# Ledger of designs, part 17: VHH binders against Protein FAN (NSMAF)

Target 1, 98 residues: Protein FAN (NSMAF), of Homo sapiens (Human) (q92636r189to286)
Amino acid sequence: NISEKLHMECKAEMVTPLVTNPGHVCITDTNLYFQPLNGYPKPVVQITLQDVRRIYKRRHGLMPLGLEVFCTEDDLCSDIYLKFYEPQDRDDLYFYIA
Key: E = the ipSAE of ESMFold2; O = the ipSAE of OpenDDE; V2 = 0.75 times the mean of E and O plus 0.25 times the DockQ between their complexes.

## First folded at step 19 (VHH; framework vhh_7z1x_3)

Design z5 (from y2 with T54Y; at its last look DockQ between E and O 0.64; V2 from the best seeds 0.00; counts 0 for: pae E 7.7 > 2, grease 24.3 > 24.2)
Fold by OpenDDE, look of step 19:
Structure z5 (fold): chain B 98 residues (1-98), chain A 123 residues (1-123)
Amino acid sequence: as target 1 above (98 residues)
Amino acid sequence: QVQLVETGGGLVQPGGSLRLSCTASGFTFSSYWMNWVRQAPGKGLEWLSDIRGYGYYTFYADSVKGRFTISRDNAKNTLYLQMNSLQPDDTAVYFCAREVYTSGDTETEFDYWGQGTQVTVSS
């Protein structure tokens, strides 16, 4: 949406139990977007920031590259699990969501 | 009290296989990411693999990918590591560790560890 204010965009992977998909992350003042390169599970995954209830920084291996985003209080599974290539990208995204 | 106990270690020849187990107690096992970490003689800790409580996300270090498989049985409160195609440089003490989400702007961390089990790969 052109009316949204873009905060940042970067390369990342969306992790699911079945597959990890490389793509692009974009965060605005209102939404978090993930666009997988292969269009799966859908061309664009969208999360309204107001729906975010919890967000955790998670290590990947020994590196600070993971984020888990939860949109429900009682859900045991994250709505989006993102793995970044750069620690700074992870931290920047966390800043805009948290 | 939280307790983690590793078993299954031993001596194997190169190319052999072992299956490690980590039995957990004192907490809701299924709610936690569980990890395998090893420490070889004279080396630091090396993260190997982790698995989520639900959904069964799994991750592997490049050094063990394709050879090791992490799994869990939440009904048995047990974490497993199937190790195939073992090599001499896999010789180490293997630990299971519980991972917890930290509050605020902090990283997840390992808050409990088992005592470790020795794995020795030698001809």
Scores: ipSAE 0.464, ipTM 0.766, lowest interface PAE 1.1, mean pLDDT 92
Fold by ESMFold2, look of step 19:
Order: structure tokens, then sequence, then C-alpha cells
Structure z5 (fold): chain B 98 residues (1-98), chain A 123 residues (1-123)
């Protein structure tokens, strides 16, 4: 019965070991979601914001377009790595997580 | 003290290959993401590739994808760039750079750089 408040949505890519997955990211007051574009056999990724332990701004091609989110203290593998098309979208999403 | 030293540059004919090395010291190499960046004569910096600490992920600029391969050997504290099908436009000073995690809204992701190694592609 609890409803989530949407804060923002934008286009992004989810970076994985095998492929980069274009899609939409949205953030609510409780969760971060990534939805791959239609035609991808990939599931929606959901991260509970309370579980976030580390976030890092990353450069991608010397542009400030990357964001890594970790839900553990282990920095070996991020729980999600997003590459944005616009620096402001990355910074806005970072604001809602940090 | 942190030190990065690039080696393996030189003169190569078009279509040739070259392998660059970057030897790291003064820090726990496997804990850091490493990058290759180049600077052509009279131009700004061009990011080429990066690799995560244990080598699970690699990323490439479109200009070098398919021709260049980044790798690392954490036991030897060494980062590599294999460059194939070299063209005159690849002429540049090539740098390795250490990437650090930021702790906020900072933009200081590359904190230490090597001095660079010259690569010249000329017929």
Amino acid sequence: as target 1 above (98 residues)
Amino acid sequence: QVQLVETGGGLVQPGGSLRLSCTASGFTFSSYWMNWVRQAPGKGLEWLSDIRGYGYYTFYADSVKGRFTISRDNAKNTLYLQMNSLQPDDTAVYFCAREVYTSGDTETEFDYWGQGTQVTVSS
C-alpha cells in the first residue's frame, strides 16, 4: 500500500561485463530502477536506496557521464554501473542517492 | 610515493603494432582502475581505454575499439596497451593514469599520471 514518489527519470545505459544495455533509469524516494529498452531480454534492475553503501562519479571517455552504485562494502563489483548521455542527468541522479 | 612509468613507445610504420607498458609503484595496484590517454601534437587529451582493478571490465573509445586492447598483470604491477593496425593519426604521447573513487561531487578522478611514452606512426 505504500506508494513511491518519483523524483526523476532519464535515458541511460547500464554497463555490464558482457554488454551495454540502453534503457531508462528512474529514482523514487525509496528505489532506483533501470528498465532496459524494448527488445532486450534483460530484467528490470531494482536497488533499494537504503541498501546503498557507496556511490562514485566516474568519467567515461573523459566526460563526467558515469555513476557506480554499491550495496556492499566490497568495491570489487558494483551493483549497477550507469553511463548517462548528459552530465546533468548523472549529477541529478547522484543528488537523489547521496 | 606513487609512480607510473610508461615504456614501449617508438617509431612504427602504418599498419604496424606496438605494445605499451606502464609500471606502477608506491600503491596497491589492484585496488585502482587504470587508464590509457594520449595527446597528439598540438591537441588536447584523448581518453582511450580503462580497466578495472581485477580486469573484469574494459572500456574503449570508438577511435581505438577493435584495434587496441588494454590489459593488466596485478602480480607485476603492470598495465598494458596492445596497439594494432596503427595509423598516422595514432601519433601521440601515450600516458597511463590512475583513477580514484571520488567521495562526493568532485571531478578529480585521475590523480596520478605517468610522464608518457612517444608513439610515432610514419611511413
Scores: ipSAE 0.023, ipTM 0.390, lowest interface PAE 7.7, mean pLDDT 82
ESMFold2 (binder alone), look of step 19: mean pLDDT 83; pTM 0.837

Design z6 (from y5 with S30K S31R; at its last look DockQ between E and O 0.74; V2 from the best seeds 0.00; counts 0 for: pae E 3.4 > 2)
Fold by OpenDDE, look of step 19:
Structure z6 (fold): chain B 98 residues (1-98), chain A 123 residues (1-123)
Amino acid sequence: as target 1 above (98 residues)
Amino acid sequence: QVQLVETGGGLVQPGGSLRLSCTASGFTFKRYWMNWVRQAPGKGLEWLSDIYGTGYYIFYADSVKGRFTISRDNAKNTLYLQMNSLQPDDTAVYFCAREVYTSGDTETEFDYWGQGTQVTVSS
C-alpha cells in the first residue's frame, strides 16, 4: 500500500449489531480502512472506494457524528457504520468518499 | 399519506413500567429508521432510541440505556418502547419519528412525527 496516498486518519468507532469497536479510520485515494483496537472482527477492515455505492451523513442522537457506507444496493444494513468523535472528522471523511 | 400515532402513555408511579406503541401507515415501514424522542416541560427535544430494519441496528441514549427497550414489528407496522424503572424525570411527551436519508451531503432528518403521548411519572 506504499503507492496509496493517505488523505486523512482519525479516531472513530465501527458499529455492528453485536458490538461497537473503537479504532482508527484511514482513507486513501483508493481505500477506506478501519483498524479496531481490539482486532475484531479482523485486524483491518478494508473497503475499496470504487465499490462504494452510497454514503450518508447520519445523526447520532442529535449530533452529526454518524456515517453509513454502502457497497451494495441493499439498504437493509450498512456495509460499514462509523461513529465519529468530532463532527469535522465525519465531514472530512465524507468529503473524500463522496 | 404518512401517519404516525403514538399510544400507551399514562400516569405511573416511580419504578413503574409503560409500553408505548407507534403505529405507522402510508409508507414502507421496514425501510426506515424509526426513533423515539421526548420533550419534558420547559426542555428541548431529547432523542432516546432508534432502530433500523428488522432490528439490525439499535441505539440508546445514555439516559435510558438499560431501562428502555426499543423494538418493532414490521408486519404490524408498529414501533414499541418498553420503559422500565421509570423516574419522575422521565415525565414528558413521547414522540415517534421517521428518519430519512437526504440527498447530497445533508444529514439524515426526521420528516414525520406522531402527535405524541404523555407519560407522567409521579408518586
Scores: ipSAE 0.307, ipTM 0.695, lowest interface PAE 1.4, mean pLDDT 91
Fold by ESMFold2, look of step 19:
Structure z6 (fold): chain B 98 residues (1-98), chain A 123 residues (1-123)
Amino acid sequence: as target 1 above (98 residues)
Amino acid sequence: QVQLVETGGGLVQPGGSLRLSCTASGFTFKRYWMNWVRQAPGKGLEWLSDIYGTGYYIFYADSVKGRFTISRDNAKNTLYLQMNSLQPDDTAVYFCAREVYTSGDTETEFDYWGQGTQVTVSS
């Protein structure tokens, strides 16, 4: 049987309007998962990779640590915005999505 | 075509307040991250704050957090910086800058800048 293949995992923060939420990000061959340490906004945020339409690398405070993922062509707000602690982790995750 | 014009600079005493404006034209303002950056005399550029097109995301440099407040009015195509508790070290030329997404494998960049407005904090 075909099962999800883990490509990578690392620590990151999910960006929200008031606070960034530290957590664990995991990407498989079919899904991107984020599990915030404090369970907010939910225990696991899941994005199906086939639904991804736009992906952008973004400087976060001038550091190359931001990644915005959109599952729509035209929405102004990303479906998830991740801030990484290490640039290589962001670039690796981008590689598996793009 | 794209134009950014800062206003509201001036001379203010230590501990005072000042509000800067940046009026945008030639593009769909609400679709862009906007930034404030300053340059003190004899220094390099210092990034201060950014705000997303809808106003949903806002970030500050540690040097100004708690004292400065970024905001935007998309109906007026105007970006604002409210500066409180100003000190002589805040003396600088203040710029607004538009941030644009690039093609999908490179970082965002600041592609248009205003001419800047001078802020001077002294007794």
Scores: ipSAE 0.295, ipTM 0.644, lowest interface PAE 3.4, mean pLDDT 87
ESMFold2 (binder alone), look of step 19: mean pLDDT 84; pTM 0.849

## First folded at step 20 (VHH)

Design q1 (from z1 with N35H F59S Y112S; framework vhh_7z1x_3; at its last look DockQ between E and O 0.80; V2 from the best seeds 0.00; counts 0 for: pae E 4.1 > 2)
Fold by OpenDDE, look of step 20:
Structure q1 (fold): chain B 98 residues (1-98), chain A 123 residues (1-123)
Amino acid sequence: as target 1 above (98 residues)
Amino acid sequence: QVQLVETGGGLVQPGGSLRLSCTASGFTFSSYWMHWVRQAPGKGLEWLSDIRGTGYYISYADSVKGRFTISRDNAKNTLYLQMNSLQPDDTAVYFCAREVYTSGDTETEFDSWGQGTQVTVSS
């Protein structure tokens, strides 16, 4: 949506039980987007920020590079699990979601 | 109190296999992300693998992907690491660790570690 205000974009990976895919993260004032480079599992993963119920900074490996976003309070699995290449990108994204 | 105890280490030849176990006590094991980490002589800690409480999410370091398999038996409060195709550079002390949410429930950290188990790969 061209009417959305862009906050930030950066490179990241989406972690799934089956595969981890590199791509780009984009967050606006209304949505979180992840676009995998290979178009899998879909060309664009979208999360409406209003649907976010929980967000956690996680360690990926031993580094502060992980971020889990939950859109339901009862789910044991996150709706999206992102791994960043830079800790600052992770923290910045957390700032715009939280 | 929280306790993690690694077992299963030993001496193996290159190409061999080992299965490590980490027995947990003092907490609801199934609720926590668990990790395997190792430390080779003269080197820092190297993260190897993690597994969610339910086992749904699993990740591996590139250095062990395709050779190591992490699993857990929540009924037995036990974490496992199946190590195949072992090489000399896999020689290290292997630790299991628990990941927890920090105060405020916004970030995670490693708060508990086992004593480690020695794995030596040598011909």
Scores: ipSAE 0.418, ipTM 0.743, lowest interface PAE 1.0, mean pLDDT 93
Fold by ESMFold2, look of step 20:
Structure q1 (fold): chain B 98 residues (1-98), chain A 123 residues (1-123)
Amino acid sequence: as target 1 above (98 residues)
Amino acid sequence: QVQLVETGGGLVQPGGSLRLSCTASGFTFSSYWMHWVRQAPGKGLEWLSDIRGTGYYISYADSVKGRFTISRDNAKNTLYLQMNSLQPDDTAVYFCAREVYTSGDTETEFDSWGQGTQVTVSS
C-alpha cells in the first residue's frame, strides 16, 4: 500500500484445526497481519479490515484470550482465530476492528 | 432444558487410562464449542481442552497435551476425553461445559456444566 498507519502489535498464537502457531500480530488502519514464526501456512497472513463481517471475543482456557475473525458468512471456520497471551492485547485488537 | 452428564470416571493406577463421556441433551450439540474442565481437591478450576462444534478445531492445556485427546460424536450428542498416562496429579472431578456467546457484549461464557465425574489416580 502507499500509506498505512500502524495501530498496535503484539505476540499471539494463530489457532488452526490441529495446532497453534506462535507469531506476531499487527493491525493498521486497513489490515490485520499475522506473521507465524515458522512461516506456516504462509509468511504473512493478511486480512483486509473492510472485508471483516463478524468478530467474536471468546474464552480460551477460562481466560478472555481468544478472538475469531470472519470475512465470510460461513460459520465452519474463522478466517483467523488468535489466542493472545494478555487479555488487554486481545481487547485492544478487538476495538481496532470493531 | 440443557443437560450435560459426565460418566466414565473411576479409580485407576498411575500410568493407566480412562475414557470420559459427556452426554448432551436439550440443545443442538453440533452448534457449540464444548470444553473439559477439572477441579482437584481443594483447588480451583483448571481448563483442559476445547473442541469446536464441527469437531475440527481443538486446543489443550499444556498440562495434558500429548496425554489427553478430546473428541466428539455429533450423531450421538456425546463429548469424549481419552486420558492416557494418568498421574496422581490428574485426580479431580472432571466436568464438561458448553460455551455460548452472550447478548450485547460479544464475550462468550460457560452457561451449562455437568455434575462432574470423579477420577482418582492412586497406587
Scores: ipSAE 0.212, ipTM 0.544, lowest interface PAE 4.1, mean pLDDT 85
ESMFold2 (binder alone), look of step 20: mean pLDDT 81; pTM 0.810

Design q2 (from z1 with F110Y; framework vhh_7z1x_3; at its last look DockQ between E and O 0.87; V2 from the best seeds 0.00; counts 0 for: pae E 3.0 > 2)
Fold by OpenDDE, look of step 20:
Structure q2 (fold): chain B 98 residues (1-98), chain A 123 residues (1-123)
Amino acid sequence: as target 1 above (98 residues)
Amino acid sequence: QVQLVETGGGLVQPGGSLRLSCTASGFTFSSYWMNWVRQAPGKGLEWLSDIRGTGYYIFYADSVKGRFTISRDNAKNTLYLQMNSLQPDDTAVYFCAREVYTSGDTETEYDYWGQGTQVTVSS
């Protein structure tokens, strides 16, 4: 959406129980996007920021690189799990979502 | 009160196997990420593996991937670590730790630990 204001983009991985896919994270004033390099499971994963209910900074292997995003109040499973390569990217993204 | 108790440690020869258990009490076990960590003599804490409450997400350190398997039985409030192809450098005290989501913009934390169980791999 060309009307969206881009806040940041960075490299990251989307983690699923089956596979971890490298890609790009993009956050605007309205949406969070993840675009996997291989186009799997879909070309673009989109989360409307207004639907975000919880977001947590999570340690990944004792490193501050994880981010879990929940779009439901009672769901124990995150809607998206992102692993970043740089702690600052993770923190910046958290800033724009939280 | 929250309590974690590790069992299953011992002495094994290289190439051997052990199965560690961590029995939890005092909280809703299925709601928490659980972790295995270890500390070898003279070394710092090393993260090994974690598993989400439902078991949906599982992660391993590269040092143990393919050899160790984490699992949980929420009905029994028990966390497991199956350790195969053990090597001398796996010798350490092994701990289970509960991970908790914190409020604000801080990282998740380990808020409770077991007492640890000794694993010794030696010829």
Scores: ipSAE 0.403, ipTM 0.741, lowest interface PAE 1.2, mean pLDDT 92
Fold by ESMFold2, look of step 20:
Structure q2 (fold): chain B 98 residues (1-98), chain A 123 residues (1-123)
Amino acid sequence: as target 1 above (98 residues)
Amino acid sequence: QVQLVETGGGLVQPGGSLRLSCTASGFTFSSYWMNWVRQAPGKGLEWLSDIRGTGYYIFYADSVKGRFTISRDNAKNTLYLQMNSLQPDDTAVYFCAREVYTSGDTETEYDYWGQGTQVTVSS
């Protein structure tokens, strides 16, 4: 793909086993990006949408704010787990992945 | 048959500690997120904490962070909640709940609950 069209962006947190990292989520016609505010663990986490196998909406503290994305059928943990500040942002992002 | 059984509740004085246990049977315990949820008298459900099957992901409600510790022993099919620095407003029935992913685009679901165990913090 020579260029990408931005569909949506919002603030969210990337959930990891040790900590949640606030950052910026962008989704294009081909990729999902997460950019942590502090650059940790890396400047940009990227998932190619073609590689997505499963996505699930998950309650985070009984609130409809969680989204887990799996790029393989074999992983026991998600490739990315996002917690959103607003349910609408999570649902909109889900729409572009599904 | 899926079953969850909480134990370890009781009466404790303010500042005290209790450890709750939830024994699971009838399913592969290590494959599921498990949750602790409480209900104080006359109030709705308050989610407290969850833990992924492998134990690597753990989250807490702000109201209990630093005082409560969730853990699991997958070899014994048992979920735990260590509660420290208990105060009267921690008085509630405490439930463990199994969380499952659903098919489609709906939320995860708490499909099985224990009977609950009463915790009373009073002088």
Scores: ipSAE 0.301, ipTM 0.606, lowest interface PAE 3.0, mean pLDDT 86
ESMFold2 (binder alone), look of step 20: mean pLDDT 81; pTM 0.815

Design q3 (from z4 with F110Y Y112S; framework vhh_7z1x_3; at its last look DockQ between E and O 0.69; V2 from the best seeds 0.00; counts 0 for: pae E 4.0 > 2)
Fold by ESMFold2, look of step 20:
Structure q3 (fold): chain B 98 residues (1-98), chain A 123 residues (1-123)
Amino acid sequence: as target 1 above (98 residues)
Amino acid sequence: QVQLVETGGGLVQPGGSLRLSCTASGFTFSSYWMHWVRQAPGKGLEWLSDIYGTGYYISYADSVKGRFTISRDNAKNTLYLQMNSLQPDDTAVYFCAREVYTSGDTETEYDSWGQGTQVTVSS
């Protein structure tokens, strides 16, 4: 009966080994969701915020547009890597995770 | 002491190819994002490409996508940029750079840069 509260949503791209996949990001009080337009790797990618261990604001193209989220302390590959179109959207999402 | 040294620049004709190398020392090369960046005469820095430490992620600027290929050989501590179909507006000094993760709410940093190698494309 308890519903999630939506904090924000925006457009972004999920970075993958071969291509970036455009889609929609939303963050609630409990989860981060990404819905890729092309359905890869799945119709909705979900990360539980309580599982997040490391998060990095990184530059992409010398611009402050990248965000890597890790649900582990020691893995080298992120659980999700997002490229934003607007620096403010990246920073706002970071705020709700951190 | 962290050191990055670019080599492989030179003069080429339009349509030609060059391969740049960046040799790394003083750090665990395979643990870092590496980047290629260039600076044309009288212009600011232009980011070209990056590659993750394991090679899992690769990205390109639109201006070079399809013509340039980034790669790395972690056994040789060497980053490469294969440049094909070169045109006069590719003329620049080309740099490699190391990106480091930081903790907290600060950006990652480009904490080490090479000295650069000149690429000149002209008839």
Scores: ipSAE 0.239, ipTM 0.595, lowest interface PAE 4.0, mean pLDDT 86
Fold by OpenDDE, look of step 20:
Structure q3 (fold): chain B 98 residues (1-98), chain A 123 residues (1-123)
Amino acid sequence: as target 1 above (98 residues)
Amino acid sequence: QVQLVETGGGLVQPGGSLRLSCTASGFTFSSYWMHWVRQAPGKGLEWLSDIYGTGYYISYADSVKGRFTISRDNAKNTLYLQMNSLQPDDTAVYFCAREVYTSGDTETEYDSWGQGTQVTVSS
């Protein structure tokens, strides 16, 4: 959407039960996007920020690199699980979602 | 109180296998992310693997991917690490750890560790 205001963009990985895929994260004033490099599981994963119910900073490999986003209150599994390469990217994204 | 106890370590030859266990008590085991971490002599802690719930989410460090398998039996409150194709550089003390949400429920940390179990790989 051309009318969306871009807040940040960075490299990250999306963690799924089957595979972890590298890609790019973009967050606007209305949506969170993840675009995997290999187009799997789909070309673009989109989460409307208004649907976010919970967000957690997680540790990965003993480092503050993980982020889980939940769009439902009752789900045990996150709608998207991202692993960042830089702690600052994780914290910045958290800032724009929270 | 929260308690984690690792077992299953020992001496094996290169190419051998071991299965580590971590028995948990004092908390609802199935509700937490559990991790395996190791520390080799003279080195810092190295994260190996994590698992959540019934095993829906699992991750591995590149150093052990394809050789180690993490699993859990929530009915037994036990975490496992199957280690195959062991190498000398796998020699270390292996720990299980619990990841918890911090106050405010916005971030996680490791709050509980076992005493560790020694794994030695040598010919």
Scores: ipSAE 0.310, ipTM 0.669, lowest interface PAE 1.5, mean pLDDT 91
ESMFold2 (binder alone), look of step 20: mean pLDDT 80; pTM 0.805

Design q4 (from z1 with N35Y F59S Y112S; framework vhh_7z1x_3; at its last look DockQ between E and O 0.43; V2 from the best seeds 0.00; counts 0 for: pae E 8.4 > 2, unsure alone 64.0 < 65)
Fold by ESMFold2, look of step 20:
Structure q4 (fold): chain B 98 residues (1-98), chain A 123 residues (1-123)
Amino acid sequence: as target 1 above (98 residues)
Amino acid sequence: QVQLVETGGGLVQPGGSLRLSCTASGFTFSSYWMYWVRQAPGKGLEWLSDIRGTGYYISYADSVKGRFTISRDNAKNTLYLQMNSLQPDDTAVYFCAREVYTSGDTETEFDSWGQGTQVTVSS
């Protein structure tokens, strides 16, 4: 029954090989959540922050809008790739993961 | 040993078209996001377009959207930029680049650039 502490929420897109899926991202003291508007691949994508192995800031269109999160070492594809609409939102979310 | 070689530039009249090519060698071309950028005289670098190795995600700067088309042929290790409706302010040196991740917290960066190909649009 212990409540998670919410750190921030913002709008973002989840980038996949087929589509970018707009949605809502939320980070707490224990988890990163992404809720895609269309429900694909699932109603809520959850990443436990303790499982994060690598994170990278990425440029998107040379703008500092991308964030890749890996929960495994030696994986060629990220576990989630987020594209933000505002650089500050990307940097704030990075701060809470790192 | 990584090489990117841009070709296809030249002199063209306003409203004309050119097709740029970027031939890649020394790396697994299909694994990298590729970019077209340009630098006009006295200006900084301007991002134009990017394309993921899978080809699924393509982005354009607003200044070229609808006029320029990025594509790639992974079998030929070649990136293309089809430029239509060229105007004098498209005059620049055009570069292709690949994006690489760095370790740690730093931004991604471009670690390889071609020498560029000059495009000049004038009457």
Scores: ipSAE 0.012, ipTM 0.296, lowest interface PAE 8.4, mean pLDDT 79
Fold by OpenDDE, look of step 20:
Structure q4 (fold): chain B 98 residues (1-98), chain A 123 residues (1-123)
Amino acid sequence: as target 1 above (98 residues)
Amino acid sequence: QVQLVETGGGLVQPGGSLRLSCTASGFTFSSYWMYWVRQAPGKGLEWLSDIRGTGYYISYADSVKGRFTISRDNAKNTLYLQMNSLQPDDTAVYFCAREVYTSGDTETEFDSWGQGTQVTVSS
């Protein structure tokens, strides 16, 4: 959407039970986007920020590189689980979502 | 009180296998992310693997991927690490750890560790 205001963009990985895929994260004033490099599971994963109910900073390995986003209160599994390469990217994204 | 106890370590030859166990008590085991980490002599802590409470998410370090398997039995409050194709550089003290949310419930930390179990791989 051309009318969306871009807040930040960075490299990251999306974690799924089967595979972890590298890609790009973009967050605007209205949406969170993840675009996997290999187009799997789909070309673009989109989350409307208004649908976000919970967001947690998590560790990847022993480092503060994880981010888990929930769009429902009752789900045990997150709607998207991102691993960042830089802690600052994780924290910045958290700032724009929270 | 929260307690984690690792067992199953020992001496094995290269190519051998071991199965580590971590028995948890004092908390609702199934609700927590659990980790395996190790520390070799003179080195820092190395993350190996983690598993969600339900077991839905599992991750491995590249150094152990394809050789180690993490699992859990929530009915037994036990975390497992099956280690196959062991190599000399796998020699270390192995720890299980619990990840918890901080007071703000937005960040996580490791608040509980076991005493560790020694694994030695040598011919």
Scores: ipSAE 0.413, ipTM 0.735, lowest interface PAE 1.2, mean pLDDT 92
ESMFold2 (binder alone), look of step 20: mean pLDDT 77; pTM 0.767

Design q5 (from z1, 16 letters changed; framework vhh_surovatamig_d1; at its last look DockQ between E and O 0.82; V2 from the best seeds 0.00; counts 0 for: pae E 6.4 > 2)
Fold by ESMFold2, look of step 20:
Formats: sequence, C-alpha cells, structure tokens
Structure q5 (fold): chain B 98 residues (1-98), chain A 123 residues (1-123)
Amino acid sequence: as target 1 above (98 residues)
Amino acid sequence: EVQLVESGGGLVQPGGSLRLSCAASGFTFSSYWMHWVRQAPGKGLEWVADIRGTGYYIDYVDSVKGRFTISRDNAKKSLYLQMNSLRAEDTAVYYCAREVYTSGDTETEFDYRGQGTLVTVSS
C-alpha cells in the first residue's frame, strides 16, 4: 500500500542552456516534479529525491530566487535549475530536499 | 588577493555601442558565476546579466534583452558586456561582481570589488 505524499507546489521557471520555461513544480516524499506549461522539453521532468547529492541556492539578480539540484557527484551541469518568483517558495522547496 | 577592474565606459550618443570589460585576478575565474550590475544616478543597484563559468547559463534583465551580450574569456580572466542600441535609460555606473558563498551557509552573495565604469548615454 504505497502512496506518494505531496508536500508543496508552486510556480517556477526551469532554466536550460537553450531556454527558460515557466511551469509548475511540486515535491512529494519521494520525487521532485516540474511540469512546463508548454511541454518543452518534456511533459513532466522528474527527479528522484534519493538521487540528490548536492543543492545550491543561487541568486537571480539581487534576489534569492534560484535553486540548482545535482543528482551525481561527477556531473558538471545541474540536473535541474529552477528560478522561483518568491524567495519563500525557493526556501520551502530547499527544506524538503535538504 | 581578489581584484575586479571595470573599464570601457564613456560618453555615447543614443543608438551607439560600447563594450565593457572586467579584468579579474587573485581567484580561479572559471569557477565563478559572474554578473554585471548597474546603478543609475539617484537609484539603487539593478542586476543586468549573468554568465556561468561554463558559459551555458546566460540571463539578462528584460530591459536589455536583444541589445546587450554578456561573455567571458576564461583564458584571459575577463568578463565582457557588449552594449548595442544604447538608450538614455542605460546611463549608469556598471560593476562586475562574482557570486560567492557566505561562511556556514549554502546561500550566495555578490562580491563587488571595483569602483565601476561610467556609461553616459546622451544627445
């Protein structure tokens, strides 16, 4: 009897080398999901929390709005980079991952 | 000893171009995200652009998109801002900054080291 508990959700943008895409992020007890509004690059991007190895809080401009998540020790690029619209949402998501 | 030295500012007509440079020394330049910020007369700091050490992640404030280009040369330890189609609203002192971690925290902060370079756009 396995179920997935939702902890929080909010709006954010996912940053890739090619584009930045607005969408919805949510975090459960097992996964981080991002759903881009336009379906690019995928309808849903999924990160398994067990695989997370490093997390960095980044500033966007002068505001504490960025979060980088790495799933391996040897990856040069982040597995997902999120830009939030509200500092509290970034910090809340960080809390559930860290 | 960490140093950042801005240059390339000057007086320019509207529609003109300038290229700003930031010479870095005293740290591993390629390991740091670098930023341009500006301060217009009588106003606070405004973030302009950033670039990651790999060069993949680049972002701009909306008001300069399509007109300004940030770049870096890691071999020369230099950060650049190519500014085209300049407008009066671009008048400001421009600073380069590196993004650093504070002690005992995972949060980053901007490290400002120089006096900046003045860009004046007027007719």
Scores: ipSAE 0.067, ipTM 0.451, lowest interface PAE 6.4, mean pLDDT 82
Fold by OpenDDE, look of step 20:
Structure q5 (fold): chain B 98 residues (1-98), chain A 123 residues (1-123)
Amino acid sequence: as target 1 above (98 residues)
Amino acid sequence: EVQLVESGGGLVQPGGSLRLSCAASGFTFSSYWMHWVRQAPGKGLEWVADIRGTGYYIDYVDSVKGRFTISRDNAKKSLYLQMNSLRAEDTAVYYCAREVYTSGDTETEFDYRGQGTLVTVSS
């Protein structure tokens, strides 16, 4: 949406139970987008920020590189789980979502 | 009191297998992400694998993918690490660790780790 204001974009990986896919993260004033390089599971994963109920900074290994986003209160599994390559990218994204 | 007790380590030849266990007590085991970490002689702590409470999400360090399998039995409050095709570089003390949310529930950390079990891979 051309009317959205871009806050940041960076490289990251989306973690699923079956596979981890590299791609790009983009966050605007209204949405969080993840575009996997291989187009799997879909060309673009979109999270409406207004639907976000919980967000957690998680560890990837021993590093502060993980981020889980939940759009429901009752679900035990996140709607999107991202692993970043730089801790600052993770924290910046958290800032714009939280 | 939170307790984590690792077992199953030992001496094995390259290409061999071991199964590590971690017995947890003193907390609701099924509610926590659990990890295996290791420390080789003269080296720092290295993350190996993690598993969510339900076991739905699992992740590994690249060097062990396809060789190691992390699993859990929440009824038995136990964490496991099946290690196949072991290599000399897998030699280390292996620890199970609990991940918890910090105050405010915005960040996570490892707050408990067992005494470890030694795995030695040598011909």
Scores: ipSAE 0.060, ipTM 0.509, lowest interface PAE 3.2, mean pLDDT 90
ESMFold2 (binder alone), look of step 20: mean pLDDT 80; pTM 0.804

